VHH binders against NADH dehydrogenase (ubiquinone) complex I, assembly factor 6 (Ndufaf6). Designs and how they scored, part 44

Target 1, 289 residues: NADH dehydrogenase (ubiquinone) complex I, assembly factor 6 (Ndufaf6), of Mus musculus (Mouse) (a2ail4)
Amino acid sequence: SVAAASGPGIPGSHLYCLELLRKRDYESYLCSLLFPAECQRSASALRAFNVELAQVKDSVSEKTIGLMRMQFWKKAVEDMYCDNPPHQPVAIELWKAVKKHNLTKRWLMRIIDEREKNLDDKAYRSMQELENYAENTQGSLLYLTLEVLGVKDLHADHAASHIGKAQGIVTCLRATPYHSSRRQVFLPMDVCVQHGVSQEDFLRRNQDKNVRDVVYDIASQAHLHLKHARSFHRSVPAEAFPAFLQTVSLEDYLKKIQRVDFDIFHPSLQQKNMLLPLSLYIQSWRKRY
Below, E stands for the ipSAE of ESMFold2; O stands for the ipSAE of OpenDDE; V2 stands for 0.75 times the mean of E and O plus 0.25 times the DockQ between their complexes.

## First folded at step 22 (VHH; framework vhh_7xy4_2)

Design Z1 (from M1 with S53P; at its last look DockQ between E and O 0.80; V2 from the best seeds 0.00; counts 0 for: pae E 2.4 > 2)
Fold by ESMFold2, look of step 22:
Structure Z1 (fold): chain B 289 residues (1-289), chain A 119 residues (1-119)
Amino acid sequence: as target 1 above (289 residues)
Amino acid sequence: QLQLVESGGGLVQPGGSLRLSCAASGFTFDYYYMAWVRQPHGKGLEYIATIEPRGGSTSYSDSVKGRFTISRDNAKNTLYLQMNSLKPEDTAMYYCARLDWFSEELDVKGQGTQVTVSS
């Protein structure tokens, strides 16, 4: 049979996902364009799903409303696996990706469950808690991305875990000036206590050595994860490398923060990397990540 | 002013010991990997030893492993190289170096201190 199997759809749902990424997660938009053509639509759907979940915390004034949004997505994922996705553009595209690549339901649910736990204004209690959050969100997204690429490889999964943790840490660091301007600090409390640093030090944009030491300790964990993922790159099949294009931006941020002596509020950290599209394109030619 | 100043070199007999020091200033010392490299007369630079920013891990070239010890005192912004069981082949100009965090390439190098091992 040459008749394409079709299910419920929304015209233009793929374009909706692309526009969402272009506006809200430009790096993921660029990375998706560098995937194999047959994988690009599904990769975009996964990243659009991530954007939908990430927006919940910032978009709602009350935790209860956030919980309702997470319940919608749990139900949506359950219904996708019964071939009855809700009529929401991202859910439709995600459902198509699930069908095409036989995506693992547990990874989708793990992302939702972890985001739900993180709806409050509390800082992470420890570096380990931040890393667990990163593994369960960013790591799970990468496992799904490897499934889109058709990669079933333990070394690729191991690299995805470390890169996911590095991404989560960098995201937390990168967002700190924004959250501080709104009188919120999410940096791991155990690291702050170790250096005699309080949330108020970040609210006042204190540049003393002990505050920079907190940033150093947190950033060095992201560096360590990235270094570890790269230590076995020769064991990772090249087909996995598109999933790891985000390491370009991770390294860029970590280099920049060292250059500013770990002053997390330094203005240069907020500057857009004008060469990011070129750097990603060059990286796509390499046999490494 | 960013500066690395080596000291402690000199003339010693084979089998002797020396302790080199490197005073660092103008940057936050304990955020950087540090290294010792050497240049024998008429030759290129040779890697000797590297130490992590907080002193947790060290690495040595095979030619000095077991005889030389790299260490740092972050409170004094000072890097050290303890050299034991010195051989004539260790004769060289010794340099203190700062390494880039990700690439581990030499970022800054000092002026050097001469070590001469001869009978």
Scores: ipSAE 0.438, ipTM 0.734, lowest interface PAE 2.4, mean pLDDT 89
Fold by OpenDDE, look of step 22:
Structure Z1 (fold): chain B 289 residues (1-289), chain A 119 residues (1-119)
Amino acid sequence: as target 1 above (289 residues)
Amino acid sequence: QLQLVESGGGLVQPGGSLRLSCAASGFTFDYYYMAWVRQPHGKGLEYIATIEPRGGSTSYSDSVKGRFTISRDNAKNTLYLQMNSLKPEDTAMYYCARLDWFSEELDVKGQGTQVTVSS
């Protein structure tokens, strides 16, 4: 009977994580609800952790503040593995998840390190750089999610890697209008150069064919990753499928952007899919991703 | 409005050749997988050729492989099907089709053009 050392639990820490997801990452919130009951809390904690880290870049006006926040989380993760998490609701829930599932510390640290590097507000130099970022953040998160689900499988890992990359790419595309409003462009520069598109074109919300071609090429990479991930479907254990439910949202966005001829600034792309909960449920029921 | 308009069908003798064209409008043509499908009288729809966006790779059914060639001119928003060594079995209504990006299934098709191979 390994006495679950009831560390000083913050009452409502789990609810805090759920509310955070509901407000800041609704898709992840919905996905978390479709996990096995025994895994939901841990899955939510991981996703909340990711949200906390992702918000650092958006909330800080100065890089120094961002670095401080990243240092907090580095220390938090270190302390968690020493059974001394900080008194922060997401950290406490993450600590519980780490203990329950013996989560690999390396993946948590990799997420923090990669996001810390990304605080420099520089555009990706290449598609490969974006994919690497995605692998180190979203991919790592998915590996941890598989651990929560008790899945140790090479095919699941490959699928997770591709889905993570697709997620990173789609996230970059989805955020482009927001970033443009802040006079920032993070899209891969090699793709832009290939089509003779400048960062200024995105800042001006140019809808010319060459801009759309850039968006198409980037979106096509996400599509390709999803296709590869799905090619493993027969070899991936069914227990892993909850971790991959986010592919529904990714596919939805990619279909939407195609319908508007890859106008990344089209207002419809900012609208929430009201049928997403149903789509996720159906996919979960079909045991597909 | 999205439109696909096929042309070039007709009556041809066995061993003859035809070139079908499909004019696409109402969408950015070069972003889509395109296909030719055919429907013989009283039979189901058959996929015979597909082409990737921007003139990428092509695929063919076994029934037409080596005889038919799918191609596209993105500047003209036009899909082509070169049909050589036609056989009576090739007699069908031929449709130009835009494919779904993920399922690769038929999304939209034209009104079709009739191809009849007869002596």
Scores: ipSAE 0.863, ipTM 0.938, lowest interface PAE 0.5, mean pLDDT 94
ESMFold2 (binder alone), look of step 22: mean pLDDT 88; pTM 0.886

Design Z2 (from M1 with V108S; at its last read DockQ between E and O 0.95; V2 from the best seeds 0.78)
Fold by ESMFold2, fold request of step 23:
Structure Z2 (fold): chain B 289 residues (1-289), chain A 119 residues (1-119)
Amino acid sequence: as target 1 above (289 residues)
Amino acid sequence: QLQLVESGGGLVQPGGSLRLSCAASGFTFDYYYMAWVRQPHGKGLEYIATIESRGGSTSYSDSVKGRFTISRDNAKNTLYLQMNSLKPEDTAMYYCARLDWFSEELDSKGQGTQVTVSS
């Protein structure tokens, strides 16, 4: 049947993005619900895009297939800036966000390019390499989120850079037990060498002091980035603070790992924080991050 | 069981020096920020010196800057405060404190050691 195209896209594409977040990134799902109403749909689209890219590495049998999926997203981003998004639910919602908020194409491309480079099974060679990856992925995602919120501020961008680095570091730490069970270790090799620790120590789940020192050094960098971002919070417009709600979860993980003496394999690190929704709700009313 | 045991306090003349020690046990000392705080008689706590877990950064209150030096020996699980050019207004109970990683507020403190500066 013929009808006016008053609402272009795929029916239920927004619901698709929400369900994807509920299943694969519950923390981002909760954070997106606390954005200003007019920003929530666009925020969820950005996070769903991140989930689609994050899933490629572990969901494909061969690197070549992963590269093809990254090429799809590069093409999708190019095409959405020509008002011709592919008929994929996340791409449609992302296209709507791009048009509504004039999102910067460079940030979207930087995320895809960096994820593409990270398709192999090699550990980061250095702490700096992990931080660069985090900046280019999580940092860029936060820059886009600030654009959704209408925030154009250098201090907000500076905070986003540090929070993005902290997020990437925490994600690497939090994923380590999962990857170790699959005989993969991604923790920065230079930090391991500094303490006389091998990747095999993590595969064996060794909890000697040297191994915990590696985890401490890596976690302390995430802590330092959060501390830096927070040191100038009074210079950051309050309109940016919804983009930084994820700091609640970052702090929660860092407190937990300290409580278990930096034993990255401790079972309590796998337990859900049942108070997280409340903590995020309270944080959303505060004038800080 | 967490324990912080201060020592090295005493009576000293103005202009003199004193070195405080704090023996830490019951936690991994290397993973915590530490501080010295003091409480003059009848007054509240004053944060006077703070040191990060690996000793990389230190901070001092204006009242002691240049005269006091905080340090730590992670191999011995010991925190130190070198106090030089002591003044009568430095007279206080001095406490070794473990700090919360995010707020840098007191998490735990010891029982203290008295420092008295007088003729």
Scores: ipSAE 0.591, ipTM 0.820, lowest interface PAE 1.6, mean pLDDT 90
Fold by OpenDDE, fold request of step 23:
Structure Z2 (fold): chain B 289 residues (1-289), chain A 119 residues (1-119)
Amino acid sequence: as target 1 above (289 residues)
Amino acid sequence: QLQLVESGGGLVQPGGSLRLSCAASGFTFDYYYMAWVRQPHGKGLEYIATIESRGGSTSYSDSVKGRFTISRDNAKNTLYLQMNSLKPEDTAMYYCARLDWFSEELDSKGQGTQVTVSS
């Protein structure tokens, strides 16, 4: 009888995580519902953790505040592994997940560290830099998710890496209109330069062919990563598939952006796909990602 | 409206050559993978050649490999199929096709151009 160390549980902490996801990351929320029952709480906790970290950049007016928040989470993770999580609902749920699944601390810390580095309002210098960021954040999250699912497999790891990169790229694309409204551009500069596109073009929501070409090239990299991830389908254990369901939403976005000729500012790209829950369910049922 | 208009088909003797062209309009041509497909009389549709949007990668069916070359001019919104060493078995309706980005399946095709290889 492993005495469940009754750490100071916050009643409703799980619901808090779910609500956070529902509001801030609806796609992740939906995906979390499709996890095995015994893994759902842990998966939700991880994703909520990611949301908390991701929001830091958007919510802070000053870098110092962002840094403080990151320090909080660093300490939280450290304390969590000492069985002394802070009295914060996401941290508590994450702590439970860590204990239940023996989650690797390194991945959690990597996410925090990478996001901390990314608090600077600088565009990615290259596509590679964006991919590295994606690997260190979304990739790490997927590795942790695989741990939650009890999957230790090289092919799954490779798939996770590619999906993580695709996720990061698509996230960057999706956020571009928002960032533009704040006079920020984070798209890879090397790709922009290649097409003779400036950051100002995005700030002005230019729809010229060269701007669209930039978007196409970036989107194509996400597409390529998805293709690679899916190429491992036969070699990836089925138990890992729930971790990869987010590919459905990524594909959906990429299809949408193609339909509008890679006009990244097209209003339709901001609309929620009402059929996404069904699509996710079907994919889950088909044991595909 | 999306249009794919094939041209260049005709009657040719075995061993001869033809060059098919496809004029694309109604969509941004260089954002799509393209293909040539053919349909012999009474037979199903066969994918014979595919090309990526930027022309970097091409793929061929075994039946045409080494004889056919798919290419594209994105500036002209035109897809090409150079057909060399034609055989009677190559007789078919040839279609220019736009491919779905993820499934790589045909999402649209033209009206086709007839290629007849006969002595």
Scores: ipSAE 0.880, ipTM 0.945, lowest interface PAE 0.5, mean pLDDT 94
ESMFold2, look of step 22: ipSAE 0.575; ipTM 0.808
ESMFold2 (binder alone), look of step 22: mean pLDDT 88; pTM 0.892
OpenDDE, look of step 22: ipSAE 0.854; ipTM 0.934
ESMFold2, fold request of step 23: ipSAE 0.564, 0.468; ipTM 0.811, 0.774
ESMFold2 (binder alone), fold request of step 23: mean pLDDT 88, 88, 88; pTM 0.890, 0.893, 0.891
OpenDDE, fold request of step 23: ipSAE 0.879, 0.880; ipTM 0.945, 0.946
ESMFold2, last read: ipSAE 0.576, 0.574, 0.557; ipTM 0.819, 0.819, 0.815
ESMFold2 (binder alone), last read: mean pLDDT 88, 88, 88; pTM 0.894, 0.889, 0.894
OpenDDE, last read: ipSAE 0.877, 0.877, 0.880; ipTM 0.944, 0.944, 0.946

Design Z3 (from M1 with S53P V108S; at its last fold request DockQ between E and O 0.72; V2 from the best seeds 0.75)
Fold by OpenDDE, fold request of step 23:
Structure Z3 (fold): chain B 289 residues (1-289), chain A 119 residues (1-119)
Amino acid sequence: as target 1 above (289 residues)
Amino acid sequence: QLQLVESGGGLVQPGGSLRLSCAASGFTFDYYYMAWVRQPHGKGLEYIATIEPRGGSTSYSDSVKGRFTISRDNAKNTLYLQMNSLKPEDTAMYYCARLDWFSEELDSKGQGTQVTVSS
């Protein structure tokens, strides 16, 4: 009877994570509900962890504060693996997940490190850089998610990588109006340059064809990643599919942006898809991603 | 409103050539996969040619490969199908089609233009 060392439990820590997701990452929240029951809590913890880290960039006016927050999480992860997580709801839940599933520390640290590097408020120099960021953040998260699901499979890993990249790209696109409002542009510069588009064009919410072309190219890359991920469908264990349900939301966004002729600033792109829960459920039921 | 208007069909002798055109409107033509599909009388719809957005790669059915060429002029929002070495078997209603981005299935098609290959 290995006495489950009752680490300092925070009552309601799980609910905290769920609420955090519901408010800040509704899509992830919905996806988390479709995980196997025994994995839901851990999946939510991971996603909550990701949300906490992702919010650092948006919430911090000064890079130094952001760095401090990142250091907190670095230490948290380190302490977590020493069975001494900080008294923070997400950290506690993550710790539980780590213990339950023997999550790989490297992936957690990779997410933190990559996000820390990303605090410099600079646009991606290239599409590749964006993809690398996505791989190191969203990809890592998916690898951890696969671990939660008990999946160890090369095809699943490949799918995860592609989905992670797609997620990062779509996230970048989706956030563009917000960033523009803050006079920030993070879209890949190489793609912009290719079309003769400047950052200022985005700040001005230019809807010219060349701007749309930039958006199209970037979106197309996400589409391509989804296509590749889905090409592995027959080779990916079914147990991994819940980890990949986010593809539904990605596809939804990409379809929406196409419908508005890749006007990235179109208001409809900011609207929640009310049918998303149903779509996710159906996809889950179909054992597809 | 999305519109696809085919033209260029007609009667042609075996071995002849036709060029079909499709005028697209109501959407940004450049960003969509386009296709030509045909439907012989009493038969189902057949995908015969597809072209990627912005003049990307093309694909053809085996039945038309080497004889038909799909192309697009994005500036004119026009899709083309050059049909050479026409055969009686090519007799069909030809439709210009916009394809869904993910499913690659037909999203919309025009009213069609009749191509009849007969001696």
Scores: ipSAE 0.886, ipTM 0.948, lowest interface PAE 0.5, mean pLDDT 94
Fold by ESMFold2, fold request of step 23:
Structure Z3 (fold): chain B 289 residues (1-289), chain A 119 residues (1-119)
Amino acid sequence: as target 1 above (289 residues)
Amino acid sequence: QLQLVESGGGLVQPGGSLRLSCAASGFTFDYYYMAWVRQPHGKGLEYIATIEPRGGSTSYSDSVKGRFTISRDNAKNTLYLQMNSLKPEDTAMYYCARLDWFSEELDSKGQGTQVTVSS
C-alpha cells in the first residue's frame, strides 16, 4: 500500500524536535544523547511528543481550545498508524519512530487521554490519583522507550512503572512554585487535609511544619518508587538502562528537597545542576539505574 | 547544628539487658530514617537496626534479630534500642545515626556509648 510506503517527512523535522527539547526539556535532550546511535532520533521524537502535550495546559487559557489540541493529537496518532501522518514536525518524527520500532498505539493514546483529563485547574483528589496520572503519562512514555530500545521484559516494565510514578510525583513537586505564583495548587488534596493544610498555605508560601509535612509525604512516595525500581535492577536487562537515565535527575531533586527540610519554595530547588551532563555520562558507564 | 547524643551504655553480665537512648537535635527528626550501628574494638561499623521516620517499619541485622528492639519517640526527638539477652559478642561502641535518602555512607552519627558484656 502507498500508505505503508510513505517515506520522507518534513525537511528539518528532526532538528525541530531537538530544538524543542533543548528549550523545553533539557534533561531529556541530554539523556537522548546517551542512547544507542540508532535509537537517538526515535527517543527524541517520543520526548518531543511529550513536550507538545505537556505545553497544552499552560499555553491555552480556555479548556475548549486545549481539548481541540488533544483531539488533533488523537487524530494524528490514528492517522500515523494508517501511514498518513499530518504535516507537523513532531508528528512526522513520531510516525517514523512508530514504523521503525513497531510502537504500541495504546501507549500513545493513553498519554493523550490522560493529559486530556488533566486540562482543568483542579488538584489531584489523592496521592493515588497523582500516581495513576504519572503511570499513564510517564510510565507509558517509558514503555514506548523500551520498545525503541527493543526491550520486551517484565522486570523492565515494572521498573518503568515505578520510575514513571516517581517522575510524575517529582514533576508535580517541581512545578508547585510556578503554579502557586499563578494561584494554582495541584498537590494531592487528601494529603493536604491530613495535615490541616489548605491551598492558600501554598499560595502564601507558608513553610510551617504542617506544610512541609505535606511535601514530605508526597516526596517520600517518589523516593519509595525509585527505591523499589532499583531493588531489582539486576533482573532488568542492561539494554533497558538508557530508558532510565532520568533517575539521575530524580535522585538529584529528592536529595535537594530533603536537604532544604522539604521547603518546596527554597531557591536551591530551581538551580540547574551544572554537573548533570557529567553525572549522566558516568551513569551510562555504571550499567545500573 | 545536627547533634546525636547516645547514652545508656555500661557493663552488664551475659543474658542481661540494657536500654540505649539517643537525643537528637538540629534537624527535623521525623523526616529521617534512624539507625543504630556498632563498632566492636578494632573492627568496622556494623548496622544493627533501622526504623522508618514515622515508626511503622523496622529492620534488624541477623545477629540481633529477636533480641533487640529499635523504637523512636518523635515528640521527644529520641531514638531507643532495647537490648535483651546480651552476649559477649555484643560488646561494642554503639552509635545513633541519621540516614539520608540515597546515602551509601554513614555521614551522621553521634559520639557513641560503650556497651560491655562480661562476667
Scores: ipSAE 0.632, ipTM 0.847, lowest interface PAE 1.3, mean pLDDT 90
ESMFold2, look of step 22: ipSAE 0.540; ipTM 0.798
ESMFold2 (binder alone), look of step 22: mean pLDDT 88; pTM 0.895
OpenDDE, look of step 22: ipSAE 0.868; ipTM 0.941
ESMFold2, fold request of step 23: ipSAE 0.590, 0.526; ipTM 0.830, 0.788
ESMFold2 (binder alone), fold request of step 23: mean pLDDT 89, 88, 89; pTM 0.897, 0.895, 0.897
OpenDDE, fold request of step 23: ipSAE 0.885, 0.886; ipTM 0.948, 0.948

Design Z4 (from M5 with S53P; at its last look DockQ between E and O 0.86; V2 from the best seeds 0.00; counts 0 for: pae E 2.1 > 2)
Fold by ESMFold2, look of step 22:
Structure Z4 (fold): chain B 289 residues (1-289), chain A 119 residues (1-119)
Amino acid sequence: as target 1 above (289 residues)
Amino acid sequence: QLQLVESGGGLVQPGGSLRLSCAASGFTFDYYYMAWVRQPHGKGLEYIATIEPRGGSTSYSDSVKGRFTISRDNAKNTLYLQMNSLKPEDTAMYYCARLDWMSEELDYKGQGTQVTVSS
């Protein structure tokens, strides 16, 4: 009988993942370079996987095509755990990471399942819904990243949950100008209603106080999550800290949005932080997040 | 133009009370953590009390806890410090400060108001 062999990989699959990150998630690209050398390839694979899933919603005009791409990834993950990954560079690198670190399948599936639910053009119904989405996507990604780093620690997992929620909130805020230009608003509807704000206010780029109050309330939840994660910093093993390097970028965005009075459309929020590589490098030598 | 203008300082006997005020303008007051900091003559700044942007949480240094109360009135863009049971070691220049909400580091401070506690 002919047995299916584990694929040997494809040449340049790691370089493909790095280039994808450099172009589409530059901050994760920089963070991955600061992981321990033996973890860098696996960390970049996880982030490239995240990019592949995140781009589905923006890259397809039809929900059905998006669903097919999510089904591809569900099957790819199933096949990775049978040592038969598809011939796709991100899937190959993810499979190598799964084998090397015994990554938990449930976390990979949870990310895919949650992003599949989020393929529509509807705003989150509530802050809680946004936070649940963030936990199931960014939180799960951080749990996998802790597994890459070899960290099995309850406080690290708790910090990852809060940082994942903060990341999801900031991502939603950061993406709002782009989505608004495409006539889409995803900001939590319950917060908008509380301040008498409609989606049209964001499409018109209204910057009245009540609109900025919506942004303030949403950003404040990200701030609160970061504060909670940091409240037990000393209980988190230092081996976990590379997984949390993204807090540098989160903090940078939250500082900037306050300085522009929570005007989410302010041009300075789109400016690259030329000091980010230096800030990340300095942070990597500190024993904190 | 961003301004923080302190008032209410003066000379007080030990055991007395003072209420400091800080009028804020040129920024959206209720989006910022605010603090009182003090500087004894020839010494560094000491953070005394901090208050959240919309209220609800305050913090105090051990040297003033139980004696000082920070508060804010966001409708009037005003920060307050009620100082009770004043001691000679409370003598300092007192500054109203705006804080960066992520680092809680001093972002801007006013010109200060002098508080002198002596018999």
Scores: ipSAE 0.507, ipTM 0.786, lowest interface PAE 2.1, mean pLDDT 90
Fold by OpenDDE, look of step 22:
Structure Z4 (fold): chain B 289 residues (1-289), chain A 119 residues (1-119)
Amino acid sequence: as target 1 above (289 residues)
Amino acid sequence: QLQLVESGGGLVQPGGSLRLSCAASGFTFDYYYMAWVRQPHGKGLEYIATIEPRGGSTSYSDSVKGRFTISRDNAKNTLYLQMNSLKPEDTAMYYCARLDWMSEELDYKGQGTQVTVSS
């Protein structure tokens, strides 16, 4: 009888995670609701963990503060594997998930480490660098999600990698108007240079053909990754599909951006898809991603 | 306004050749998958040829493979269909089509040009 060491339970810690997702990552919130019942809490915890880390970059004015927050989470992850999580609601829920599913510590640490490195507010030097970032963050998160679902499959891993990369790229594109308003540009510099586009062009919200070409090339990489992920569909266990529901949102954005001829600053790209819940449900029902 | 205007259709004898053109306007042509589709009288729409953005790879239906060639000139915003060794079965209304790149579904098509192959 391995006495489930009742770590100090924070009442409402699960609800905290759900509310955090609902407010900060609505798409992840919706996806989490479509997981098997026994996996929903753990899936939400992982996604909440990712949100906490992602917010560090946006919320801190000083790099030092960001580093401190990252150190907190590093220590938290170490401590939870020693059955001594900090008294923080997301950490507690993550700890429960780790115990329930024997989550691989390496993936959690890789997410933290990669996001810590990304605190330098520098543009990606290349598409490859963006993809590596995406692999180490979103990819790792998907590997953990597959573990929550009890999936150990090579094809699922390959699909997860491609979807993670697509997610990272789309996230970068989606955030570009926001970053621009803050006088920041993170788009891959090699692609910009190839088209003779400067960071200033994005800051000025230039809509010239060459700027659109940059956006097209970057978006095309996301499209390619989704295509590769989908090529594994017949080989991927059905149990893995809930982990890949986010592809619905990615596809939606990529369709929208094409409709506006890759004007990344078009206001329609910032509008929420009111049909997203229905689309996710349908996709879940069809057992496709 | 988005427009696709087909031209080059007409009457041709079996074994003859035609070249269809499609002038595109109202969107950035080189970002889109383009296709030729045809509709024989009383039949449904058939995809016969597709070309990737910026002059990438091409695909053909089995019915036209080896006889038809799809190509594009992005500088002129023009899509082409070279049709050789035409057969009576090729008689149809031919449409230029823009495709959605994610779903690969037809997004927009032109008014069409009639191709009639008859002796």
Scores: ipSAE 0.855, ipTM 0.935, lowest interface PAE 0.5, mean pLDDT 94
ESMFold2 (binder alone), look of step 22: mean pLDDT 89; pTM 0.896

